# Designs tried in a protein design chat: VH-VL binders against Large ribosomal subunit protein uL10m (mRpL10). Part 66

Target 1, 224 residues: Large ribosomal subunit protein uL10m (mRpL10), of Drosophila melanogaster (Fruit fly) (q9vpl3)
Amino acid sequence: RGKINIQRPKAPHYERARVVAVTQPKYPELPKAKSCFKTRAERTQQQQENPYNEIIAREVRNWLDHSRLVAFFHLSSITADDIFRVRVQLHKQNLHLKSYGSKIIEQAVKNTRYEAIVPLFHSNHCIVFSPDPEKTAALLRIVRRVPQMVLLGGIVEETMLSRNQLVAYAQMPGLHAVQAQLVQTLSQAPGHLIQQLQAHQNSFVQVLDVHAKNQMNEETPKST

## First folded at step 5 (VH-VL)

Design y32 (from q35 with heavy chain T104S; framework fv_anetumab)
Fold by ESMFold2-Fast, scan of step 5:
Structure y32 (fold): chain C 224 residues (1-224), chain A 119 residues (1-119), chain B 111 residues (1-111)
Amino acid sequence: as target 1 above (224 residues)
Amino acid sequence: QVELVQSGAEVKKPGESLKISCKGSGYSFTDYWIGWVRQAPGKGLEWMGIIYPGDSDTRYSPSFQGQVTISADKSISTAYLQWSSLKASDTAMYYCARSFYDWSELDYWGQGTLVTVSS
Amino acid sequence: DIALTQPASVSGSPGQSITISCTGTSSDVGGYNYVSWYQQHPGKAPKLMIYDVSNRPSGVSNRFSGSKSGNTASLTISGLQAEDEADYYCSSYDSSSTPYVFGGGTKLTVL
């Protein structure tokens, strides 16, 4: 029997964004010219936007448009082996960990409903995308064991949620209707959410500092 | 409650094939890895390998790569460990255990399957 | 092959405290906070006692605690009881070819 072929207009670009983002090499870097004089054409070219960045920015917008779950994280120093293991485990749950430069993110969300979140991404960050909002609990369970990844907040069913609201959403039963009702109850205006996400970022940086201090001293026997 | 139930003890001759099972219940079977751990009589624990039932991604210890096959059938929430040709040195207790990552702790264990290979 | 080094045996009296060490390298115990401890009674399956260096699963007595310093992790059992007599195994993530390794095991005798 034939398969049900329901494809969203941008679904093929969603998969392509994943491949392109991980496999594209950096464009060539040229040394500065010894000459201090530049022609009008050379000046115009140097002021042109990088075409590579625009291509990746469009793919980031496609991720945002086709993901029903988007989670924002602060990312501390982490080994290549550790991040690879985390990425593999996330991918098994249909959760896609992406890291993009702040300029690419700014370019991707400019003139969109997500433009207000740009300030969150000026520090080291990563984003997890998924078409399945029921995977929020799995996401939080995975990242709980990765202290280098600090949840700042996210977007569920096009609704911006703070860290605490996203945690509350994850604690609900796996019934889609109940979770959808909770999202409506927890929803907030974008401006207010930005303040909450910024506050959580600052408070968690403090928590990481305290955790590092405690880890260097002595562990406490009672931890669970 | 989370439970892993393994198949019963086996007595085999060298050269025979064998497939033992580990059935998970009380949790989402496809969201966790199932690892296999060997313990020879009077010896310590040896990690053999691990499988993710959701996509059958399998990782082996170098010592067991090519010696055994790990598989899973997600429709019946069961993982398997199999040998094409048993050796006397395969005599051991075999445990299955659940892990959230392929490199993290084994949080729930099966009761074990004793495999005895003798002529 | 033993990847992590544990003492073969330790002993103590009821009510006392004992510590079991687990020594590896910077590619396992020293490099990561993914150390686990398992308790195994004769003829039984192992039971997880400690994970992520110092965390206890639900149902595990607070008499059991874990710590780590450099390349050595330690399991401490306070207020020893007869039922603690068992084999104890440490385990760690290994960034080499094998993602998971066990220690050789330590037999705890309670006098």
Scores: ipSAE 0.113, ipTM 0.586, lowest interface PAE 4.3, mean pLDDT 79

Design y33 (from q35 with heavy chain E105D; framework fv_anetumab)
Fold by OpenDDE, second read of step 6:
Structure y33 (fold): chain C 224 residues (1-224), chain A 119 residues (1-119), chain B 111 residues (1-111)
Amino acid sequence: as target 1 above (224 residues)
Amino acid sequence: QVELVQSGAEVKKPGESLKISCKGSGYSFTDYWIGWVRQAPGKGLEWMGIIYPGDSDTRYSPSFQGQVTISADKSISTAYLQWSSLKASDTAMYYCARSFYDWTDLDYWGQGTLVTVSS
Amino acid sequence: DIALTQPASVSGSPGQSITISCTGTSSDVGGYNYVSWYQQHPGKAPKLMIYDVSNRPSGVSNRFSGSKSGNTASLTISGLQAEDEADYYCSSYDSSSTPYVFGGGTKLTVL
């Protein structure tokens, strides 16, 4: 009796095969289990929906929206104590140093005009906020003293600036000072122009008078 | 023009209390730190401490912590340095100075107050 | 007490360039760019000459310059003049026990 090949059973007689084929319960195709493989992106997004992260993200947005000066810094091997000291110095100038996780920043700026700042937050970083753009010079002065704080860029008056542009901005005279200078210059310009115009006219008249007098003297015949 | 004017010279005995003053003018007094520096006769400069008049945040050198009190009255733009009990070793010139932005570099100085403590 | 180390005295002739050193630690001079230099004439209050290692306040002569390497800051006075004869003090932020510290001072004599 040939070894019943249990792995490849002989095909049943055609009649039995037909009956078996007809009586086989058509199990509804199990809905292709939508591979719950939520893309790593979707899982990361669901994990990011920590209510706490949302609160912090909202805070970040609030700071961004109410700040006229925002500066981004890379932190290189700085101690918590050093950060605290710098924070205190900045605080005295109404500059607020904050540190947030990169994910929180991403969440905070998603679908906003600030989305372009996300690439700046790949490493240890901090952000300085201020309602006063005139404090840019003070900010740069303080942080420049700290080698561990590297300026990456910032936002001033809703405009994103590079590091070099921020430095340039800080060197500019204050808006009020510039306005005052402009007003002063503009107020002096008409007066000076009028004086110059009048001076030339007066000089011209004087030259003409001298010429006229000289001509009159030449026409007086020496009555011999 | 920024100016710091200090109170006049003092002659005291050991054990007496003393309060000297530094009045700032020509700038926003509450926006800048005011520091105190001691200089004993023929000696170098010693950083004593500093105060931010805006919120009265005060920092002391460890050598002077508990030995002196630094205070400020922002209403009259005046900073103070005071001793509860003077020692002969307190004989020195005392300078107040304004710090630029933070508590580091001192850009404007008072004329100094000479304090002499002798028995 | 963390003290910044300065030479007690330096001397130079008129027109020469001299350098005064200020040596600290990684917690002060080496750790931060908060180094300042002060000039003090006899009987006068100190005057800020250099701040942030190398910056000059308004009104300070360009003959004065500052630099830093490692834990040592330097004040250089070029074209030495008689009026430069004074005591010079370095200072720095200190991240350890005291927020701010002075060096011991250097007496500059113009010969």
Scores: ipSAE 0.244, ipTM 0.668, lowest interface PAE 2.6, mean pLDDT 84
Fold by ESMFold2-Fast, scan of step 5:
Formats: sequence, structure tokens, C-alpha cells
Structure y33 (fold): chain C 224 residues (1-224), chain A 119 residues (1-119), chain B 111 residues (1-111)
Amino acid sequence: as target 1 above (224 residues)
Amino acid sequence: QVELVQSGAEVKKPGESLKISCKGSGYSFTDYWIGWVRQAPGKGLEWMGIIYPGDSDTRYSPSFQGQVTISADKSISTAYLQWSSLKASDTAMYYCARSFYDWTDLDYWGQGTLVTVSS
Amino acid sequence: DIALTQPASVSGSPGQSITISCTGTSSDVGGYNYVSWYQQHPGKAPKLMIYDVSNRPSGVSNRFSGSKSGNTASLTISGLQAEDEADYYCSSYDSSSTPYVFGGGTKLTVL
């Protein structure tokens, strides 16, 4: 996208790269030994986090700021050829498929109203962005053909929607009428929406767990 | 109502040029691929190629690459199939058909254009 | 060009079930879930009956179903009716030489 003015990442200065390579944080003693106090060394390590993460997080924020449609998917194993075909068809509809690490997503949405989406990204995922919310129907038609992509939910016109709400949005002809209706629904139960998004992910994880157990229970003939 | 309407039957001599058309209506023309399929008399279906009118991205079957040209005019919602020089072996029924995803689901078809090439 | 392999003809009686096979290779039918089936009546344009192996478009009777095992896709028509008499073509994505390939076609006769 030409609208995203992200500076090309520079390789870390040699000194900084060395520091990043050797630092590793630990957790078991944090609330007892360190409390809220941070030593000079701990503050120095915190300041020397990977600089590329902030650059990519800024890219994600730019996508969120310039997209009126954002859809979140769980992504299971898919071949390079298949994902390329999906990307081409999405691009024809002004839909942009992106994949970012969960830590980068957390940094991008930290201290924003969308921070609640972070739990959706603790497994393999991808995100589709578009400046055109009318393309929601096209998006759903395309991903219906891609069983490796499971819709978790999304954001339309800065409003968080569950999977079922996105499907309903795609089926309605009047954009203004739909937007008013969905805003009213969301204002009544914000906490319930987060649970709905997490429930879809948990249900999919259960399906994957059952599939994995069935595959492990399948036996190949083997001699004693 | 989705409809694809093709141009009328053609009778030509070998060596002549020809351009046949397929007009889409009742849907967003630039959001769908238009494919061309050939059926020689008494024979089966042969996929020729496909075009995305929104950006004119065109893909051909290797058997038809260089034999025909596929184009589209999005201002009048019309796709075209063109020959620079017809051969007797081009005698066939030519169908256009709509596809949303990668030409794998040709969901609405035109009525067909019969092209007869004889000396 | 080499087309997907279908039987030239198949026949059945009203009320019976029949199956039409479509055999390819690992570069087409076996490698991808992009198999479609088309019905063509004499003198008419083809009609999409099945896409993506087993999905039916709106308006297609539930008597038509699709499946795939290895390199062979199958179209099954249950409760045969006289109007089912037609030519049936399978098609698939092909990664090796052509991006899309049709089968040779099968003539269904309802006796």
C-alpha cells in the first residue's frame, strides 16, 4: 500500500545487535524479588528490545488506521502455491492479507481500544485489511473456498464484530442502516463480544485437537 | 438477474479475422472473471482462457496462447474473443462463462456463439 | 491435450443411483480440491452442478453429490429422472501444464 509511509528497517548497529542476541527475560521471581522496582540493568534491557518490532508495529497501526474493514483468521497449514492464489484473488477485491507475530500485534494495539484482540493471536493467524467495508461479502465468499482460513471476527468502521455479526453485515444491502444496528448491539454487551471471539477460536482449537488425536490413533501396519 | 449475452453466429472463410462478444448484466462486471470455452462439433469442452475485466489480467491455456486474444471493455461490461486469421479447425461453439474465484467455478454461462469456418 | 478420464457413457433406470468417475493425476484432481461438474443438455450451454469437489450452487437438486478419493473424483446422481439425461463433464485445476482442464465427458442415458 502506498498510503503506509513505513521507513525500511535498518540492520541494528553492531553494538545493539550484540546486546539483543544475549538478553533473555525470566518470570518466576518478578512479583516477589523485583516487585514494581526495576534496576538500571532491567531498564536498559527493556530499552534495548528489538527495534524492528516497533517499526513493524507502526506498520500494523497504519493498516488499522487506514482500513475500514479488518478481519481476523486462524490459519492452518497451507502450501505456498495455495496461499499465493488466495492473495491474488483477495488483492483483486482490494483485500490485503498480512501475517504478523503475536508480540508485534500486542505492541501495535497496546493502549488502544482494540487491545482485547491480543488473545486471538496466540496461535497461527493472519489478518485481512481493506479500505472498503462493502468488500466484506467478497471476502467471505473467497475464504469460504479456503478451509485453512477460519474466520474469528473483525473490525468494521472501527467497531468490533463477532464472526456472526460480520456474516450478517455482509448480507445487508444498506451500509448506513447496518452500521447503526450493529453499533447499538455492541454498546449493550462489550464483554460478551470478546467471549464470542475467544469461543470461536477455542471451538476451532477443539476441532484441531480432535483431528490430531484421530490422526495419532490411526495406525500404520507394523511388524512386531 | 445475472445474464451473459453473446454475439450472433458467424460464417467465415479461412484467413479472415473475427471478434465475438459476451456482454454481462445484472452483476458487478469488474468483480468477476470471464472465461472462454470451446466445443467443436460433437466433441467435449476445452478451456481457452480467462480475463479479469477490472485490471485486464488475462490467462490462456497453452493450446490457445498465441492463437486467440481475449480482451474486455469494462465501460460497456463486454468481454471479447478475437482471431487474427481463422482456420477451418476453429469451427466450433464458443461459450463465455463467469467465475468469481480462479475460473474453477464457471457459474453462469452465455448461450454460445457458433463459428463456422469453411472454404 | 490430455483431458481427465471419464467413462464415455453410463446408464440407469428412473429412481436408481449412478456414479460418474473422473480420474486425473496428483497435479490436478489428486493435488487440489478444485473439482467441478457440469451438466449439458443437447443444444444448450453447460450448467454448473458441483464445485470444489462436493459443493452445490444455489438451485441445484440435492440428488447431485460429489466426492473425491486420491486421483479420482465422482459425481453421484440419486433418484434418477428422465431430465437428468445429458452429457456430464468434470473439470479441475492443473498445476503441470494447463491452469484448468476438462474431462472427456460422459453421456448419461436414462432408460
Scores: ipSAE 0.504, ipTM 0.754, lowest interface PAE 1.8, mean pLDDT 79

Design y34 (from q35 with heavy chain L106F; framework fv_anetumab)
Fold by ESMFold2-Fast, scan of step 5:
Structure y34 (fold): chain C 224 residues (1-224), chain A 119 residues (1-119), chain B 111 residues (1-111)
Amino acid sequence: as target 1 above (224 residues)
Amino acid sequence: QVELVQSGAEVKKPGESLKISCKGSGYSFTDYWIGWVRQAPGKGLEWMGIIYPGDSDTRYSPSFQGQVTISADKSISTAYLQWSSLKASDTAMYYCARSFYDWTEFDYWGQGTLVTVSS
Amino acid sequence: DIALTQPASVSGSPGQSITISCTGTSSDVGGYNYVSWYQQHPGKAPKLMIYDVSNRPSGVSNRFSGSKSGNTASLTISGLQAEDEADYYCSSYDSSSTPYVFGGGTKLTVL
């Protein structure tokens, strides 16, 4: 009953190829300016003048400008297959996992309100973007099961939030809670917010040490 | 509260078509996968497949691919499991269950739909 | 085709502890921490008891615990009670072509 289906979905490889096409990052073709036969000085100059970096930096600025939710993560070693599964699940929730080099991020946010986030990206990292800030709870639910991704902080409605503030935001049931959060966060000194974000990044090693030694789960909210 | 309500028991003859339903309530239907699990009389649980109602992305167990069709209508928060031609071996209890991921646990289950196929 | 291997039956007396094993391969139980356990009473739908190897959903007794060693996951029920008499199924993510596989099931008899 219903529509007549002439063909069924093919092999798992075909289905996966379709999913990859939907979730695959959009990269321009890199000019083949890299040469193993050039001098180090020439290679350094080519890296500094790389047009690919400016194109991707513009892409990052577009994501930042058009996303009402941006979350920053430290990323530990993870296989390509595992991160692909995470990316697909995030995409189902309109959450877009992207990875960019630290220099590209610095270039993208230079002279913007978000320049203060640059220190978060000195280590291995990734960013999740979404046009929908109500998806913060879904984001945290997904990454709770990805121990390789450690939340550092984020931006909600153009307001920079620490890890704890982002977790608190995810617990809020209504849209009107945003107004109180924006007023409170905008009142914070920029140095104070950055110190909180950097403290979370610095605490990552401590969290890993505790986890490795005791194998205790963190971020397991229990109803009480 | 979260609830999955399935259609009533069915008695069919071999060769007949059948479509059973699973209606979700108390949550955002398009934010969760709905899986179908089969249990033949006196036998264990068999995963049949799963659908994401938000985009109709559907994945089947190799044992059931081509044997059944899973679909969903997000406007009425209902998922379906359908056979074009039933066999006696399709006699079983069929459960729908909700999952946030297509590769992890089912946290809420429907009450089950008993399908009996006999001549 | 291939289900995770569980003993067909286990038994225990009230107050005892019992353990149910669930054995797979490195592509499912051994390779990932996505093992779940379900309890099914006769004529009822399954109920999630354990997820992610050892995590317990709200409302599930702390008498139920899960663990994993290599390719084998285990469900342990301590302080066995009459209402624990049921069928128990393990389940895991499968990195092969199928994302989800169930064990064959274990019937727990409380003597």
Scores: ipSAE 0.335, ipTM 0.626, lowest interface PAE 2.9, mean pLDDT 79
Fold by OpenDDE, second read of step 6:
Structure y34 (fold): chain C 224 residues (1-224), chain A 119 residues (1-119), chain B 111 residues (1-111)
Amino acid sequence: as target 1 above (224 residues)
Amino acid sequence: QVELVQSGAEVKKPGESLKISCKGSGYSFTDYWIGWVRQAPGKGLEWMGIIYPGDSDTRYSPSFQGQVTISADKSISTAYLQWSSLKASDTAMYYCARSFYDWTEFDYWGQGTLVTVSS
Amino acid sequence: DIALTQPASVSGSPGQSITISCTGTSSDVGGYNYVSWYQQHPGKAPKLMIYDVSNRPSGVSNRFSGSKSGNTASLTISGLQAEDEADYYCSSYDSSSTPYVFGGGTKLTVL
C-alpha cells in the first residue's frame, strides 16, 4: 500500500469533489481589524487621551510654573543607583530631580511659553527644579561629578539659557552681593566727588596765598 | 556677610573632655557643609571631617574616625567638635570652615580655637 | 590615599614670579580638577586663593593664578610682594578613603 502522501493528497473523485465544494461552509471574511492600520498619528492621539498622562502633564506644568531654576540634562547610561545618589545630593540643596517621558513633556508644554524646550527631550533626559535661582552654582557643582548627566540648558527667572549661559550665570555673584557692591560703589561716589571738588578749591587757595605772599615781599622796600 | 565665629582658647589636662563650637552667620547655615581642620604647632593643615547641618550627615577622615565627634545644631547655626578624652597630642589650632556640597574648597574660615593639653 | 606633595620652601625677590607645585600620587588627581590653594599668614586662618585649579575667588589679587598639568597643580604668584610671604597649601578632593586632603604646605619667603 503506497505511502500516503499527506503533503499532496490525491484529488478526490470528481463527484466527491463536487459535493465537498458545495458543502464547504462560506465563512464571512473576518473584518480586517481597523486596529492594524492605525496610523502613527492615531496611535499617538490615543496615547494623549490617557487621563493619567494628563495628570502627569499637569504636574510638570506645576513644577515649571513654580520653579525659578529649571535645568535640563541628557542622561547617558546611568544606573538607577547612580540616579538615586544624585537625587539625594540634589535634594539636600532643595533641588528636585524628575524624569518624564517625552510625550508627557510635549503635552505639558503645549501652547505654553515653554514649548521651545521640546527638542531637548529626544533622548533619555531628566529635569532639575528649584524655587531658588541661587542654587544654580550648587547644582552645577553636584552634577560636575556625574559624567552621565550632561547639561543641555535651563530656565532661570523665566529666561531660557543655553548651557554656556547657565554656567556663566552660576559664576556671577549673588544678587545680594551685587547689591551690596552697588551700594558701596554708590556710597563712595559722593565722597570721591567731594574730595575732588575740595582738592581743587584747596589748590586754588594755596595758589592765592602764595601769590599774596609774593606781593607782600615785593612791597617791602629793602631798607638799605 | 558670611562669618564663622569659634569659641575661645582652651587649656585642658589629659583625660578631660572638651567641646568647641563654630557659629555661622550671614548665610543659610543648613545649605553648606562645615569642616574641621587641625593644625598642630608648626605643622600643616589636617582635614578632620565635615558635617552637613541640614541633616547631620557627617564624614570623618580615617585618621580622626573614632577620635573625635563632629555635630551640629542647626537651630542656633552652630557646629561642634568634641573629645571624650584629650591627649597631649591633641594640642593644636582647630579651624572650622564652610564648604560647598562637593567638599572641593573651603571658602570661609573661622578664626581658630587654640586647644592646649598639658599635664 | 591621595598624597599631595609640595616643596617645603620657595623664595623670590619682589617683582618676580614664583611657582609652587603640588603633585598628587593618585590617578584621581588627573580625573577631576578639584584643586584648591590656600594662603596662611602666621597666626591667621587660611584664606582661599584658588579653587577648581584656576578659579580665583572675589577679592583675591589677579597676581595669583592656578594651573594643572598631568598630576601636578601649580600656583603662580606674579609681581611678588612682601605681603605674599606666607605658607601656601594645596588641597584636593579624594573620592577614595579621604574625602579631602591638604598638601604639606610651602613656605614662601620674599627676599
Scores: ipSAE 0.036, ipTM 0.596, lowest interface PAE 3.8, mean pLDDT 83

Design y35 (from q35 with heavy chain F100W; framework fv_anetumab)
Fold by ESMFold2-Fast, scan of step 5:
Order: structure tokens, then sequence, then C-alpha cells
Structure y35 (fold): chain C 224 residues (1-224), chain A 119 residues (1-119), chain B 111 residues (1-111)
């Protein structure tokens, strides 16, 4: 990504068009105040409607649609080499670590049942995608070695799960039993799922505020 | 209980080929890397290389690249270290050990395989 | 060049504390928190004593501790016992030439 960006319209393709534009009469017909306000508002709107962001937002939506496992993490300061090594280890388990800007994530999930995840991405974050929900246990084992990545929650089989629910899912011995439980949850109205997610979102904030990072490494719900 | 069991001691002549083994048990073999470490008689530890059995991705120390081949057979939870042509300088104890990543600690070690190369 | 520098030998009496140093560069010990320490008794395989600079595996005595300052990592053994007599090796991730590197080793003698 050079210095050229989509927010700056390209000069006319044809040289003749450029000459015509430069020599065009500069006599406005509209009152200055109306023209000035419209021009400023239109420029601001064009900057907000970056076409490149829409392309990347569609990529994020595609990842969400084709992944049976999506996990959300808060990401603390980490070196480029360390995150690269983690990415390689995750990739070996068919787990794909991605980072996107908050605006792109908001555009990707806007008007979907996952819109409630947007507040999770107001700080440094990353997302792990996988087509294989059985890899949840592998994911959690790998990220336990990376204290800079703090699990916030996820989506399994299109169902929003809190951190504790995702940890419990990883410990389940039978895939069929887990799928039966998820079907029961999915039978509920979409509004109910959003309400549950909002409650879990508040819990995520509380966990971060109470410095539960050390406790997360040792938390083993429903184990002996 | 996690265990790595290595093949028995070998006595070879220079120029002969050799393949030694390391069998893992008590854990998911394809979820961990297996590294090989050399220790010449009375000398320190030398890292040779490491393999991820799930996809056979292999990394070598520059000192051992092209001198040995590391491989794995995930169907029998076994990793291998092999030489096409042994030298007297290959006389050493060879250890296999398990790791989470190709760059982190070796947490469980095999008992070692002594390789003696002499005429 | 040797990868990581350790003293060839160190000695102490029972009950004392001793420290073994492991010095590298900013591309290994100084740049990363992936320093490990291994104990090797004669004729046996090495045993992991410390990982990630200062963490102990289950079953390792709390008399063993690790630390790091700049390009130098240290292993400290408190309340020295006869059973601690062994060779000690440090290791680190190396971003410059090999993904993993060992120190030259230190022979600990309990007098």
Amino acid sequence: as target 1 above (224 residues)
Amino acid sequence: QVELVQSGAEVKKPGESLKISCKGSGYSFTDYWIGWVRQAPGKGLEWMGIIYPGDSDTRYSPSFQGQVTISADKSISTAYLQWSSLKASDTAMYYCARSWYDWTELDYWGQGTLVTVSS
Amino acid sequence: DIALTQPASVSGSPGQSITISCTGTSSDVGGYNYVSWYQQHPGKAPKLMIYDVSNRPSGVSNRFSGSKSGNTASLTISGLQAEDEADYYCSSYDSSSTPYVFGGGTKLTVL
C-alpha cells in the first residue's frame, strides 16, 4: 500500500478530459453558502464510504459465513516475529489468525445477528477462524502459551458463546452431544441470542477490569 | 503418561546408512513437534532439527542441513532420524524430545540412542 | 562462534545458593522470553527445569528459579543439595541463524 489511496479521486484517464476540466468556467450558479456546505458534506461522505473497506468487509463476512469456529481475542503488545510464529502454529491446525480494523468489522457485521460483537474490538484485537469446530481444544492449548492473547468469546456453529461456554465446549467428549445442545440454543428467537451476547459482553469487560488474566490460564470449568 | 521411546544402540562402519526411531505415546502425536538433539561423547547438546508430524514440516539447524533427514510416520506415532552415509564424527548420543512450537522448550525427552561409527 | 555463553563450571557447598549465567545477544536471549534450562545427570537424558525464563514445570523443586536481565539469563539454585550435581544447559529461540540454540553447558560440582 503505497501513498496512493481511494479517498483521492484519480485524475481523468484521458489528457483531453484533464484539459477540459482545468479550462472549465469557474462561475458558480448556486449561492456560495449552499455550494460550500454541500461540497464539504459530500467530501466527508466520500471519505467515509471508502470502497476498499467494503471489499475487506466482504472478506470478513465470507470468513464468518464459512467458519464453524470463530474466536475473539484481546491482543496485548507482541513482537512481529512472535505473532508470526503463533500464526504458523495455528495454521498447522487449520486455524487462521486475522486482524482487521474496528470500522471494517463494524461494516462486516452491520445488520447481522453478530452486530453485538463490535464493542469487543474498540481496543487491540485479533480473530481466529476455522472450518473445523473440533479444533477449539487445539486453539485454546496453543494460545495458553501466548499470554498477550486473551480469549473474549467466540462463535461455534453460528452460535455466540461466552469465554466460559467456549472453554466448556472444548472439554466436551462427544461432538454429537455438543451439536444437539447447540441446536437447542439455535431454536430460540434471534433477539434472545443478541440479548445473551450483550450480557456476555458486559462479563468480558468485568473480567478485563478485575485483572482476571492470570485466572484465565488456570480456569478449568467442568473438569476434575 | 507422556513417553518417548527410542530405538536401541547402533554400531556401524563409515559409509553405511542408518535410520533410528522415536515413538511417542500418552498424547496426541500430531499436535506436537519432535526435535532431535545430538551429544558427542563428553560434549554439550547440539540442536539438529525438528518435525511437525501432522504435515511433515521440517526445520534443520544449518550445521545439519543436508547431512541428516528427519521424517515421521503419524500412523504409528514415530519420528525418524536418518543418515545416507555415516562418518566417524557422527558417533554420539541422539535424543528425541517433544515441543509445542519449533522454537520453544523441549518438555519430554526420549532415553537416547547411542550411535557408534568405527571401522 | 558458540551460540550461548555459559561458564564451564561452578561449585558450591550444601545449603548455599549458586547462580549460572547464560549470555546471548538481542537476536536470542535478549530479544525473546523463550529461555529454558535443562539438567542432565551423567548417563541420563536432559530434564526440563525452567521454561519461558522463570516458569517451573510440575515436579521441579522451588529451589530452582530463573531470571533475565538484558542479554543474560540466570538459573539460581538455592539450598544446594548433593543431588543437584549435574550439567546445566540453557537454550533460547534464535532469530538470526537457527530457530533453536543451546548454551555450552555448565558443570555444577557440590563440594
Scores: ipSAE 0.101, ipTM 0.571, lowest interface PAE 5.2, mean pLDDT 78

Design y37 (from q35 with heavy chain Y101L; framework fv_anetumab)
Fold by OpenDDE, second read of step 6:
Structure y37 (fold): chain C 224 residues (1-224), chain A 119 residues (1-119), chain B 111 residues (1-111)
Amino acid sequence: as target 1 above (224 residues)
Amino acid sequence: QVELVQSGAEVKKPGESLKISCKGSGYSFTDYWIGWVRQAPGKGLEWMGIIYPGDSDTRYSPSFQGQVTISADKSISTAYLQWSSLKASDTAMYYCARSFLDWTELDYWGQGTLVTVSS
Amino acid sequence: DIALTQPASVSGSPGQSITISCTGTSSDVGGYNYVSWYQQHPGKAPKLMIYDVSNRPSGVSNRFSGSKSGNTASLTISGLQAEDEADYYCSSYDSSSTPYVFGGGTKLTVL
């Protein structure tokens, strides 16, 4: 009786093999515990998901979504009293000053169109929100009095602006003023064109009249 | 058009109380600070104080703190300057003026109210 | 107390350029660019001529210009006209409870 190779058993007869194959319990594939492959970073991120942070992150998103003016500031050694004073002044202009942690901001803007702002939040920062982009000038005037608030940039009408661009924007005339100017300019354009066209016609008629008069004078025979 | 109209000239005696007014029109009265400026005869301009009519936040010059009261009635777009007891030294022209934006330059001025305090 | 110092008087002839100075302490004028200039004719209310050191409100003549160097702000009036004869006041932002302080004023005489 040949040594039964226990390490490599001969394949059973095809009938037995078929029965064994059909009778093998199909164990449900254990859900690949995705949890075992979570990097320490992912686990730490999940552990830090304080329900409270999620609420705050949602709030930040709401502010971003409903604001037509958003300005980002670095805060340099500002006191609570100074912040309060500035907050009150801003509030009077319907400008809302908020401060959030960098992690909260990251969470809030993750996988959103605002993700590009994350690099701005490496230190102490605050954000000013407004539903009115026309308040940009007011914002800049107020914060210029606060040397501890350094303008980094902002978002106006869904467009990211650098500090310089934001300052330039604030110097622009209001939309209504610009529209009024445009309407005035457009209303004057046809008038000017008509005047120019008429001027040429009038000049031509004058030249013709002069020519006609000269011809009439040449045809008057000098009655000797 | 933005306009600030002040109450008429006042002639008072020492010890009397007085309240003068400044009415704003042509703009949102509650959105701009209103300042009061004193000018004694032949003298320069002096900041007295400023008020935000929207919430009645009021700031006084140290020289005028406790000497006058600045107030506003936003329902009628009017700011007030008042004394509880006038002194002869209160004789001056008083101007109200609108601050451009927030605590900035004064861009529109009232015509002034002359207050004369004499025995 | 924050104080702005102006010359008591300046004079010039028609067509000339004159400058009025406003000097404060470094903390008063140097810290913020919130210097304004007002023109006051006799018996009239002051009029804003310059704000934020060098900006002109609408309706103010381009003959009026403002600048700042160190702790001194300057109002320059070019092409001096008779109508420019007035008192001129500078003001600056005050970090105290009062938003602004006025200078002592300068009387400009057109000769």
Scores: ipSAE 0.019, ipTM 0.550, lowest interface PAE 5.7, mean pLDDT 82
Fold by ESMFold2-Fast, scan of step 5:
Structure y37 (fold): chain C 224 residues (1-224), chain A 119 residues (1-119), chain B 111 residues (1-111)
Amino acid sequence: as target 1 above (224 residues)
Amino acid sequence: QVELVQSGAEVKKPGESLKISCKGSGYSFTDYWIGWVRQAPGKGLEWMGIIYPGDSDTRYSPSFQGQVTISADKSISTAYLQWSSLKASDTAMYYCARSFLDWTELDYWGQGTLVTVSS
Amino acid sequence: DIALTQPASVSGSPGQSITISCTGTSSDVGGYNYVSWYQQHPGKAPKLMIYDVSNRPSGVSNRFSGSKSGNTASLTISGLQAEDEADYYCSSYDSSSTPYVFGGGTKLTVL
C-alpha cells in the first residue's frame, strides 16, 4: 500500500496524536542507515565492484572463447513471444541467442582480442553464438524472416567479419576446408572491419534520427 | 531435386489403426519441418500439425491435438501420421509438406495419401 | 471458425486480370507479413505461388502477384490463361493458435 487511507473513519483524536508520538523516535534511525550508502561516489564504487556483473561477464567470455561462430545484431522492438519463437528455432540449429547489457559486454571483452566489438553495443543489441560455423547459412535464412534483427557483423573461426563478409561466407560450398580457407582469405585488417561495423552503426543511428524527425513532423501542424 | 514421397492409398474400417508415411529426399531432412495437411473430399485445406525431425518437436492444430500422432524417424528421413482408432470422418486426402520455419510457407508438397474409412 | 475468408468462386476470360481476396484478423493476416498463396489443380497436390505477401518462388510466372492492406491479402493474376483454372488457397501465420490457418479456398474458372 504505502499511503494514507482517507476513506475510513479514524480513531479518536487522542489516539492519532499518540500514534504519531510513538513512531517519531524510530524515524531518525532509518535516515542514518540509508545515508551511509546515499552519496554518488559510494554508489558508483558499489556498482563498479558488483560481483553479479563479473559473473555474467565471465559467461560472455566463455561463449566468445568456445564459439566458432559469433554474430552481432541490432534488435528492434519485438514481443517476448516472438523472440522466444526465434530463439527456439535458432536453438534447433545449435545457434544460441543471448542478450547482455552494454557495460557487461565491455567488461567481458576488455583487454581481450574482442575489444573492437564494443562500439556495436551502444544501441539495443543481441548476439548469436554457435560452436558450428557451417550454421552461418541457416542463421542468415532464419534472420531474413525476422526484420527486427539486423546483422551488424561477426566472428568466424576467431576472424572478425563485416556483414557483407558473413553473407559471402554463408554462400560458400558446405565443405569445411573451403569455408575455413575463405575466412582466412576474406579476413581484413581489424581497422577495416571496425570501419565497416561503425559505418553500419552510423547508418542505423541516421535511420533512428530520420524516424525521430518524422515522428515530430507527424505530430506538429507543419512538416518539412 | 527436393522430393517428398508419401505412402500409397489406404482403405480401412472404423476402429482400425493406421500409420502413413512421408519420405524426404534431396535435402537435409533434419533441418526442415514437416507439416501435415488434410483435405476432406470436395473440401478445402486444413492444417493438422508440424514436426521438426531433428529433435521431434511437434506442434498440433487444436482441432487435431489428441486425435492423431505425428512422428519422424530421421535415420530413414521419414515422417509419420498415425491414428489409434479411425473414424469414417477421417476419410480424406492427407498431404505432407516441408517448411524451413514453423511459422512460414510450405514450399514442397508430397503427392498425397488417400485414406478411405468405410463399412 | 478459424479459416480465413475467401470468395467461393471467381471467373474471368483469357487475357483478363482477376483478384482473389483473403480476409483475416490482426492476429493473422493483419498482424504479420507471412501470407502465402497455393494453387491446386484437380487431383493434384497444392503448389506454392506466393510467400511473405508478395514474393514469388523460382519458376512461378510474374503474372501472379500478391499484396496486403490491413486485414486483407490479395492474389492478382494478370493475363489470365486456361492453365490458371484451379483452386486457390491463402494461408497465414496465426498468433492466436499454433501456427497456421488456411483460407476456405476460391475456385477460379476461365471461361
Scores: ipSAE 0.517, ipTM 0.765, lowest interface PAE 1.9, mean pLDDT 81

